# Ledger of designs, part 34: VHH binders against tRNA dimethylallyltransferase (miaA)

Target 1, 307 residues: tRNA dimethylallyltransferase (miaA), of Elusimicrobium minutum (b2kdr9)
Amino acid sequence: MTIIIAGPTAGGKTDLALNLAKLIGGEVVSVDSRQVYKYLTVGTAKPEGEYKNGVYNVDGVNYHLVDFLDLDKTYNTGSFTADASNTAYNINKKGKTAIFAGGTGMYMQSYFGGMDVLPKADQALRAQLADIADKEGKQSLHKMLSEADPESAALIPSGNLHRVMRALEIFKLTGKKASELRTNGFADISQNNFMVYIEWDKEELNKRIEIRTQGMFGGMLKETQDMLAKGYTRNSPGLRSLGYAEVIDFIEGKKTKPEALERIVILTRQYAKRQRTWFARYKNMYKADGSALNAEQILAEYAAWKK
Key: E = the ipSAE of ESMFold2; O = the ipSAE of OpenDDE; V2 = 0.75 times the mean of E and O plus 0.25 times the DockQ between their complexes.

## First folded at step 11 (VHH; framework vhh_7z1x_3)

Design v1 (from u2 with F105W; at its last look DockQ between E and O 0.65; V2 from the best seeds 0.00; counts 0 for: pae E 5.9 > 2)
Fold by ESMFold2, look of step 11:
Structure v1 (fold): chain B 307 residues (1-307), chain A 121 residues (1-121)
Amino acid sequence: as target 1 above (307 residues)
Amino acid sequence: QVQLVETGGGLVQPGGSLRLSCTASGFTFSRYWMHWVRQAPGKGLEWLSGINKGGSSTYYADSVKGRFTISRDNAKNTLYLQMNSLQPDDTAVYFCAKVREYSGWDLFDYWGQGTQVTVSS
C-alpha cells in the first residue's frame, strides 16, 4: 500500500502528502537527499515537526527519513534504498499506507525500480517455502537466503517472510541471485505504482522560488553560523546542501548578500528544472495542478487506479 | 474562495507611519504562517516579514528591521504591518501572502490584491 508524490522543489509535495496521510491514516516517507540532515531546517524547507516517541511527527502524522543524519555523514541511493525498505515494511506492518513524497528522482528510481523484470511467481515453490517457514520458522528461511543470496539477505529483514520467500523463489527458479537479475536500465516506476506528479507553470514557480529564497536567507544564516560554531565546515556533507555553500561565502566575505541570494535562486530554479526533466520519463503519472492541489481528488484517483 | 484583502495604504510624508491590515477568509488562518511582501515600481517582489502560526516568532528583511513590526490576531483572521519611519524607497504596493501549511518557508501559496503605499512630500 503505497502512494508516490513527486514534484519540483517548492511545489507543495509536503502539503499534499500530509493531507493524504490524514485522510487515509497513512504515514509519510520523505524522498529528499537534503531533509535527512539534522539542524538544517529552514534551508531544506523541512516540515515543522517534533519528535514523538522517537518519530518525527508533523501535525499528527509520522514523517520518516527526515532530520536524522549528522552533517558529517554521506547519504546516497544505497542508503536511501535500505532505509526506505525498512521504513515501508514497518508502516505496512501496521496496516498503514506509506506515502513517499519528494523530488529526488534517483532515490525513487533506486528504490521503486528494483526487481523490475523477474520470473513469474511459482505457486508450488511458494507453498513449499511457506511450509518450511511454518515448520522451522522465519529465521530459518532467512538463513537459507543469506547462504544463497547474501546481498538480498542484507536488505530484507528476517520477519518479512514474503520478500524472503520471493528472493529464494527466484534463486530456485533461475539458479541466480535475485540481486543479479535486476535490470540495469531505467524502470518506469509509474507503470506499477500510483504516482502523482505536481505540475507548475514554470514562470509561476520561479517567482515563488525567488520570494521563498529571500525569506529563508536569515534563517539559513543563523543555522549556518551555529553549525560552523560547532565545528562543521564547508566540506561537511550536510553543509553542501543547496544554498548553504552560498551562505558560507557570504559569511566569509566572498559574496555580498545580494550575490548569495541571486546564486541560490539560480541554483534552485536549475534544480527544479532537473526534477521536471527527470520525472518526465515516467509516463503513467497522475498529473496534479500545483496551484490547486486537492487531496480528496487525488484519493479518488488512487481508488480508481486500484480498479 | 481564499481571500486576502489588504487595507491601510495611502500617501504619507517621509518619516511618517502607516498600519497595514490584511483580512483573511476562505481558510483556517491560524494554521498558516503569514508574510508581507512588496513591489516597488519597475521592480520585482521583495520579501519583508514573516510570522509563525501563533505569532510567537517574527522575521524581518534587513531593509525594514527596527522600523516595521508584523503581528497577527488569529481571533479576527487579521495580519498587521506597523510601518514607522517611512522613507521614499518604501513606496510600493504591499501584499500579504500565505504559505502552504506545515512549513513557513516552503511555498508561497496565495497573495492579496495589494494596497498602495506612497511616501512622498
Scores: ipSAE 0.523, ipTM 0.831, lowest interface PAE 2.2, mean pLDDT 87
Fold by OpenDDE, look of step 11:
Structure v1 (fold): chain B 307 residues (1-307), chain A 121 residues (1-121)
Amino acid sequence: as target 1 above (307 residues)
Amino acid sequence: QVQLVETGGGLVQPGGSLRLSCTASGFTFSRYWMHWVRQAPGKGLEWLSGINKGGSSTYYADSVKGRFTISRDNAKNTLYLQMNSLQPDDTAVYFCAKVREYSGWDLFDYWGQGTQVTVSS
């Protein structure tokens, strides 16, 4: 099972994802190109959490693909897709729901709409599925598929055990539906996935971004100073994240604090706009009001969507 | 329903002190960063201070650093702002604000009604 939560930066995605995770026994997979970096917390709006048993944890929920990458390392859509696949596999293996939450459109598209390498056959999993078919009948297995990937179930007869098992295997190993695999063009990932988009009034968001930036600056400054002291530079990929260049300029005396703040606000607003534009390409998203987000409501919508 | 109620404002002479309180309800207070902001007449909103979920980390604007102290009591669902050495330029409506995300650096989703602070001789 997979749920996608998208929206602009600081739009409430994390809170919604966490609440949903708590309701349905899920884990969150961050879809953010900047939150992957270690130490950068304030500027990337990374949720407050800690590593527990090798997994980043936020308020009791495993939160994946954050705070793991060194600032001098690069991360791209390919990297994300690979990591997300592994993460989803692990989450699903535990019988939990993967909730993808973030604002990096390219990452979302790459994972859900791109050409992914199909997982290799898992003999243990196949044996388990075969056992289910033997004990409960082929129809039972097909029902499982219908719950996980209705589109595949519609196309695959229950009597074709091999295809049913393969489709289920793909889902269980990757968290992706076999029916989501596409070979051509821009795939609307909202067609085959329950995708939520958090909407905000543009002007309200812009105003709030300004105040947010004022609050962030001190924390960003400290983070930046610490990273520079550690030997990182403005050219470090992690410090190329939005806002840090301006902070560095301030540190170096190239910009005043007001100038830096103003620039960060502009950049943040522009980024929010780009996010909105990107996600507008998806035509089957559930639009949620950012000012009135409710995880229970989202769950209800998901239930309706699954029918 | 989320509610934030600010109290403690009033008239004070320059150099005086006030302690603002913000009582929160309708959400799990201890899970969210809280902030203070103000709005002076004819001016936009100004961020003043922020505090993390547990109260171990505090942040201040340059304009109030050294004079204002933010704190919280999660057991009482209350946010505080101790304001010392008040000046006429501190005259404004003061608001407590709840952060939308679990991160302390996100948009505010809820505000109180505000409390008026007037510093005048």
Scores: ipSAE 0.685, ipTM 0.853, lowest interface PAE 0.9, mean pLDDT 92
ESMFold2 (binder alone), look of step 11: mean pLDDT 84; pTM 0.851
ESMFold2, look of step 13: ipSAE 0.153; ipTM 0.642
ESMFold2 (binder alone), look of step 13: mean pLDDT 84; pTM 0.850
OpenDDE, look of step 13: ipSAE 0.654; ipTM 0.846

Design v2 (from t6 with A101D; at its last look DockQ between E and O 0.85; V2 from the best seeds 0.00; counts 0 for: pae E 4.4 > 2)
Fold by OpenDDE, look of step 11:
Structure v2 (fold): chain B 307 residues (1-307), chain A 121 residues (1-121)
Amino acid sequence: as target 1 above (307 residues)
Amino acid sequence: QVQLVETGGGLVQPGGSLRLSCTASGFTFSRYWMHWVRQAPGKGLEWLSGINKGGSSTYYADSVKGRFTISRDNAKNTLYLQMNSLQPDDTAVYFCAKVRDYSGFDLFDYWGQGTQVTVSS
């Protein structure tokens, strides 16, 4: 059983997810590209918790895919998808519900909608395919495609060697049909999953972001200073998280505190807007009022949805 | 229903002290960070101070650092703000605010009606 909770940054997703987890015996899988980093807590709005038996725990609930990655490491959609798959499997194996909570749209889409990270071009494979085309003709390659992925073959003329080769490459490298990857336009993941979106009034959210940023700055400053003292730099992937660059600028004297705050507010608002826009693409979400979130209500809606 | 009620405001002379209280109800107080914010006439909301769930960590704005002290009593569901060395610029309506999530510096979802603090000679 899987429940998705989406919404803008700091919109109440964590609280709702935790409450829901407590009600139904679930575990939370964080869908946040920044909360994965160790030590960055304030700036990423990571819930306060602790590792217990190898799992991050928040108020008695296992909270996965947070606070595990070094700041100098990169984390991407592919990484998330892999980790999320393993995590979800383990949660389900325990007979518990996996609650995916977060605001990183691309991660959500990748995991639930199969944004096939198209494998990087394999030059060796391409060379092999090219050789086949040269020796046996373009039609031979197209035939191979037709056997592997008839839909792609139907759409791609045999004369378009590049497309034929790419489609074959995808199939050979991933075992998935390119047609399944192409045709599935933006898969609406809300069609097959119970997906909750937390809504806020735009102006209210913007005001709240401003106050939040003011409060966060001191904590972010401390975090940043600590990380810099440990040898991390502004180029460390973790410190590329929203707001930390501005804090570093402040530390370095490039920005005043007011300037840094203003910039962080702007960036945060922009991010919230992008999140809203992204999730608006999903047509079957249950929209929950952020000012009146209730886990029991969500559970009731889930029960209705499941029927 | 979540309720926050601020008390302790009033008129004080420059250099004076006040202690604000915020009584919380309708939620598990000990699970959330709490904050104080204020709004002066004609100005926007200003964050002042925050405290973690257990009270072991406190944060302050530069404007009040060294003068204000935030504390909490989870058994009484009460948040406090001790304000010392008050100045005319501290005149404002003071609000206690609840963080929406379990993180310390998340968006605030609730705040009270506020209590008026006036610093004047």
Scores: ipSAE 0.489, ipTM 0.795, lowest interface PAE 1.1, mean pLDDT 91
Fold by ESMFold2, look of step 11:
Structure v2 (fold): chain B 307 residues (1-307), chain A 121 residues (1-121)
Amino acid sequence: as target 1 above (307 residues)
Amino acid sequence: QVQLVETGGGLVQPGGSLRLSCTASGFTFSRYWMHWVRQAPGKGLEWLSGINKGGSSTYYADSVKGRFTISRDNAKNTLYLQMNSLQPDDTAVYFCAKVRDYSGFDLFDYWGQGTQVTVSS
């Protein structure tokens, strides 16, 4: 059982996710590329919480995939899909609903849209294919591929033993041509998952972003000063989070405070626009009014969706 | 239903003081960050101050730091702004705001009607 909450920055995703989790006894999984970082709380809009038994807890709800990564480490879609898979498994093992909440559309697409599941390497099978190549030549192996999967054979040079062997391995292990599996493209994840999108009037959201940025700046400044004092730099992956470069420019005297604030507001509005564009690609979302979010109404919609 | 009611505004001479109050209802006041925002004639909204759930951390815009003090009384569901050394450019409508998101700064989602503060001779 899974609920997906999507929406723009400053849109109310965390509040809705926590209210839903409290109503059904669920747990939240953050879908945010920057809230993973330790130390950066204000500037990433990380929900205020405490660790309880090794799990970040926000107002009585376990809140996963926040506040665990050092600023010097990178985090990407591969990292997210691995962490989300493990986290969802552990939540489901307890009989609880996982509520995925965030605005990083690429992470949602990677995890819920999936890549085709390619089989694990089979070393015994690879050894058999390698023996054929040793005894009969690479061209013999490519001939086997052209008989099994002619589209792959047309794309893979006969001299590329690794690719020829991999395509044959896929065919022998799955019964499907590798060419058929490689047609995996953008999937509309809202077709098979209950997904809520939080809508806002653009002008209203832009005004909220401006006020938000004014309020956050002092905390971002303190966080940035502390991290620079610890030896992190503008090139540390965590400090490349939205807004921190502009705060560093202010600290270094390259920008005044009004200049840094203006730039952060512009970048945040651009990010919110990219989020709107990304999520518009999903055609079966339940669209919730951000100014009037109602967790009980969302649960009723979820119950109807399951039927 | 969420309601925020600001009081305590009025006319004051330069250098004077006022204390604004914001009485909250319709939500668990002690579980949310609260903020003060103002709108001067012909200007956009300006964030002034924020206070965390328990009142132990306070934050101020440069324009009011040292002159204004935010506080809260969770037993009375009331937010306060003590304003000292008022000057004519503090003339504005003052609003309290509830932050809906648990981050403390992310979603300024509800505003009161506001209370007028006018600083002039």
Scores: ipSAE 0.294, ipTM 0.723, lowest interface PAE 4.4, mean pLDDT 86
ESMFold2 (binder alone), look of step 11: mean pLDDT 84; pTM 0.853

Design v3 (from u2 with N52R; at its last look DockQ between E and O 0.65; V2 from the best seeds 0.00; counts 0 for: pae E 4.9 > 2)
Fold by ESMFold2, look of step 11:
Structure v3 (fold): chain B 307 residues (1-307), chain A 121 residues (1-121)
Amino acid sequence: as target 1 above (307 residues)
Amino acid sequence: QVQLVETGGGLVQPGGSLRLSCTASGFTFSRYWMHWVRQAPGKGLEWLSGIRKGGSSTYYADSVKGRFTISRDNAKNTLYLQMNSLQPDDTAVYFCAKVREYSGFDLFDYWGQGTQVTVSS
């Protein structure tokens, strides 16, 4: 089963996710487009950890989808969805809960709100359906579909045997209609998933962003200098992460340190605002007070939600 | 119950030195990054220095680099700030701070009550 923790940058998502994972024996899946990159730890606020048996480990918890991608590689919603699907499968196969934690709303929407992963073809089942079509006609399969999934039957012509068989196969393998698994628009992922949103007073979060940026700058500078020395550039996908262009401008003498810091703070606040706007689309989230997070209370809410 | 108690502030002359201490309780001190921040009269909070949970890496704001030294004693649950070559614009209330997130710089979580440092002739 799955818990989703969403919230703004600098909002406490990592601490909450780790506390929950420890309480229930779960593992964390990071939902962050920039923490995937190696080498960029301070400037992306990547949780400090080390690899154990090929998995990044933070304070005894397996923490997935961080610290694995070279700076010259791109990472997008398609990459995330594939990686998250494989990761969640492996966590759940071990009998553990996958705790998705992050602020990249597009990644969450892509994985949880895109088309459901359709089952792979079952050759025995397809042979059974093909035999029915051979003996009783294609219209008999379409009649079966109209009884199982009338919305799909209205959209799929009876002569399109492959589409009819696929829709029947999906129903028999999943217990869900193919029409229920399709979506052409924005799905509210909080309707079918337990989702926590970490709320912050805007003034308080902005203050914390300012202090955070002051503290991060030295480490960002060191990381950036090291990566430029290795031959990466401002155009390397990893160095297009928030703040690094401004650090490069400082290195090149185009900005003073106060100018770079001020710009990074502005950009970070803008990013936090975009995150708030994105997550406001989800209407069924449990809203947690960021100043008073309580993992045990959130677990009680999760237990109630499952009923 | 997290508690952070700062001590060691006082009145000093320009060029003087002070050593601040912050005694921590209510959490496993050795597993967290710790920081010093200050607030001068009428100004906002200024980050000064941070130190890794093991003590192996230290970080400083430009305004204090070379003059201040952060350290920790995990056996005593105590964070220190050695402050040398103090100047009048170092006058402020000094707070120690615990980071809530494991990243070391992400979310500053708890603050002490602070200790006043006044640098005046």
Scores: ipSAE 0.278, ipTM 0.714, lowest interface PAE 4.9, mean pLDDT 86
Fold by OpenDDE, look of step 11:
Structure v3 (fold): chain B 307 residues (1-307), chain A 121 residues (1-121)
Amino acid sequence: as target 1 above (307 residues)
Amino acid sequence: QVQLVETGGGLVQPGGSLRLSCTASGFTFSRYWMHWVRQAPGKGLEWLSGIRKGGSSTYYADSVKGRFTISRDNAKNTLYLQMNSLQPDDTAVYFCAKVREYSGFDLFDYWGQGTQVTVSS
């Protein structure tokens, strides 16, 4: 099972994702091109957490694909897609729901709309599925598929156990529906996935961004200073993240603090706008009011969506 | 329902001091970063100070650093702002703001009604 939470920067995606994860026994997969970097927390709006047993944990929830990449390393859609696939695989193996949360549209599209490498056959899982078919009948297994991937169930006869099992295997291992693997052009990923988009009034968001930027500047400054002290430079990929160049300019005396703040605000607003534009391409998203987010409500909508 | 109520504002002479309070209800106060912001006449909102959940870390804007002190009493669900050496430029409506749970520098989700602070001779 997979849930997608999208929205503009600082739109509340993280909180919603975490709350949902707590409700349904899920884990969060970050879809953010900048939160991947180590040590950059404030500037990237990374949730506060810590590594536990090799996994970043936020308030008891495993939060994946954050705080793992060195600042001098690059990360791209291909990298994300690969990592996301592995992550989703592991999450689903544990019987948990993967909640994809983030604002990097291209990453979302790449993973959900692109051609992913199909998981290898899992013999243990297949044995389990086969056992279910033997004990409860092929129809039972087909029913499972219909619940997980109705489109595949519609296309695959219940008597074709091999295809039914493969489709279920894909879903159970990756959290992706076999039916989603079909790509022709720009795939609307909201067609086959429950996708939530957090909406904000433009002016309200812009005002909030300004205040947020003012508040986060000190933290960004400290982060930046620490990273520079470690030997990183403005050319380090991680420090090319939004806002850090301006902070560096401030540190170097090229910009005053007010100038830096103003620029960061502008850039953040522009980014939010681009995010909105990108996600507007998806036609079947559930639009959630950012000012009144409720995880239980989202869960109810998800339940309705699954019917 | 989340409520934030600011008190302690008033008229003070330059160089004077005020202590603002913000009483929180409707949520677990100790679980959230809290901040102070202000809005002067004809100006936009200005962030002033923030404090972590447990109160171990505080942050200040340059404009108030050394003069203002943020603190909290989680047992009383109250946020404080001690303001010293007040100047006319500090005249504004002061608001306490609640932050989302998982980031101290995230967007604020709730605001109080504000309290007026006027610094004038």
Scores: ipSAE 0.051, ipTM 0.576, lowest interface PAE 2.8, mean pLDDT 89
ESMFold2 (binder alone), look of step 11: mean pLDDT 82; pTM 0.840

Design v4 (from u2 with D106N; at its last look DockQ between E and O 0.52; V2 from the best seeds 0.00; counts 0 for: pae E 2.8 > 2)
Fold by OpenDDE, look of step 11:
Structure v4 (fold): chain B 307 residues (1-307), chain A 121 residues (1-121)
Amino acid sequence: as target 1 above (307 residues)
Amino acid sequence: QVQLVETGGGLVQPGGSLRLSCTASGFTFSRYWMHWVRQAPGKGLEWLSGINKGGSSTYYADSVKGRFTISRDNAKNTLYLQMNSLQPDDTAVYFCAKVREYSGFNLFDYWGQGTQVTVSS
């Protein structure tokens, strides 16, 4: 199973994702192009956590694709898609739900709407599926497919064991339906996935961004100073993240603190606006009030959606 | 329902001290960063201080650094702000604010009603 949580920056996605993960036995996959970088925590609004057994953990929940990339490395949609595929595979292998949470629209679209790379064949899984077919009949596998991916089941005859198995394999490995992998135009990923969008009043969000920026500046400053001391520069991909250039300008005396703050606020508001615009393209999202998020309510909606 | 109740405000002379308290309910207090903000008459909201979930990390605005101290008691679901060396410019309504997410500097989702602090000779 896969749940998608989208929304503006720092709008409550992480909290909701974590709460959901705790309720349903899930793990979170971060869909954020900046939280991938090590050491940048305050400026990227990375949740407080720690690595446990090789996995970033937040309040007992595995939180994937954060805090792993060096600041001098680049990360893109292709990179994310590949990593997300592997991550989803591992999560599903554990029998857990993958909760994709983030505000990077391009990443979300790339993985759910434009996934060109299918998982490699898993011999163990295929053997398992083949065994089921042998013991319970081909119709049993087809039934499994119909439950996981009704669209694929409708298109694939039960007698075509190879196609049935492949579709099931894709679903079991990636959490994605084979039917979702169609690349015709802009794919509305909310059609085939339960997608939640966290909404905020525009003006309220803008006001909150201002006070947030005031609070985070000191932390960003410290982070930036530490990274510069380590030999990173303003040209390091990680430090090109929103707000860090302004902090560097402040450090270098090119901007006053008020000027830097103002600029960061503007940039953040603009980014939030772009996020809103991007996600507005998806027509089947469940819109949740950011000021009154409730994981139980979301689960209820998911249950209704699944029917 | 999330509730934040600020107390401890009042009238104090310049150079005086106050200790504000914020009692939280309706959510798992220990899971969230907490912050203090204030609003002076005719001015916008000003961030003052923040504290992480466990209280091991604290942050301060330049305007209050060295004078104010933020702390928390998770067992009592209470946030504190010790304010020393108060000045007339510190006159404002003081609010405690809850962070929406597990990150310390996310948007605030809930505020209290505030407590009035007046510094005057």
Scores: ipSAE 0.586, ipTM 0.813, lowest interface PAE 1.0, mean pLDDT 91
Fold by ESMFold2, look of step 11:
Structure v4 (fold): chain B 307 residues (1-307), chain A 121 residues (1-121)
Amino acid sequence: as target 1 above (307 residues)
Amino acid sequence: QVQLVETGGGLVQPGGSLRLSCTASGFTFSRYWMHWVRQAPGKGLEWLSGINKGGSSTYYADSVKGRFTISRDNAKNTLYLQMNSLQPDDTAVYFCAKVREYSGFNLFDYWGQGTQVTVSS
């Protein structure tokens, strides 16, 4: 059993997800590309929690896919889909409902839209394929692809060594053709999943973003100073999270505090707009009023939806 | 159901002091971070100060740090703002604001009707 909660940043997704989890004994899976990072709590709006038995816990609810990744690591749709699959499996195995909550629409689309997890690059296998291309020519490798995955061979020019090698690598590692693993359309995931979208009046949300950013700045500054002192830089993937570059500009004297705050507010409002645009593509969501969220009402809607 | 009632505003001369109170009802006050915000004539909302659930951590905007002190009395469901060294630029309507349970700063859930503070000679 699965419930999906989507909405804009600063919109109340976390509170709704936790309240639902308490009502049904569920667990939350975060769908957020930035809350995965350790150390960055205030500026990523990570819910306040503590580890219990190795799992991040927020007021008695297990909260997954937060606070586990070092700032020097990247995280993408493939990583999310693999982690979400494992996490949802373990939650459902316990007889519990997985409540997916977040605003990263691409991650939701990747997991719920049925995109397969592609294998990690295998350097030894790539070296072997490169050696074949060096000794026998690129067309020999393309012929191998034609035999293994003819549809990919039709789409990939024989001179594009990197694409030919990747398609062969996928076949050898998975036993499946790369052409069979690709999905090239957009599926409306709200058609076959109970999905709640938290709506806000634009002007009201923008006002809340402005006040929120003013309040958060001190904590973001402390977090950023601590991470720079540990040797992380503005180029560390985690410190490229929304707002942190502007805080670093302030620390380095490139921006005044009002200038940094203004930029963070603008960027946050732009992110909220991109989220609204992304989720507007899903046509069958239950739309909840962000100013009057009611977990019990939403649970009743879920029960009706299942029938 | 949620009610936040600000009191203690008024007219004060520059350099003076004033203490604002915010009485809360309709929710379990001690489970929420509380904040003060203000709105000067013709200006947008400005965040001033925040305090965690138990009152052990306090936060201030640069514009008021050292002059204003936030505090709370969870037994009385009351939030306070002690304002010292008031200047004309502090003239505004002052609001207390409630944040949702699981967040200290992220979503300002509700704010009161406000109390007017006017600093003028």
Scores: ipSAE 0.456, ipTM 0.804, lowest interface PAE 2.8, mean pLDDT 87
ESMFold2 (binder alone), look of step 11: mean pLDDT 83; pTM 0.841

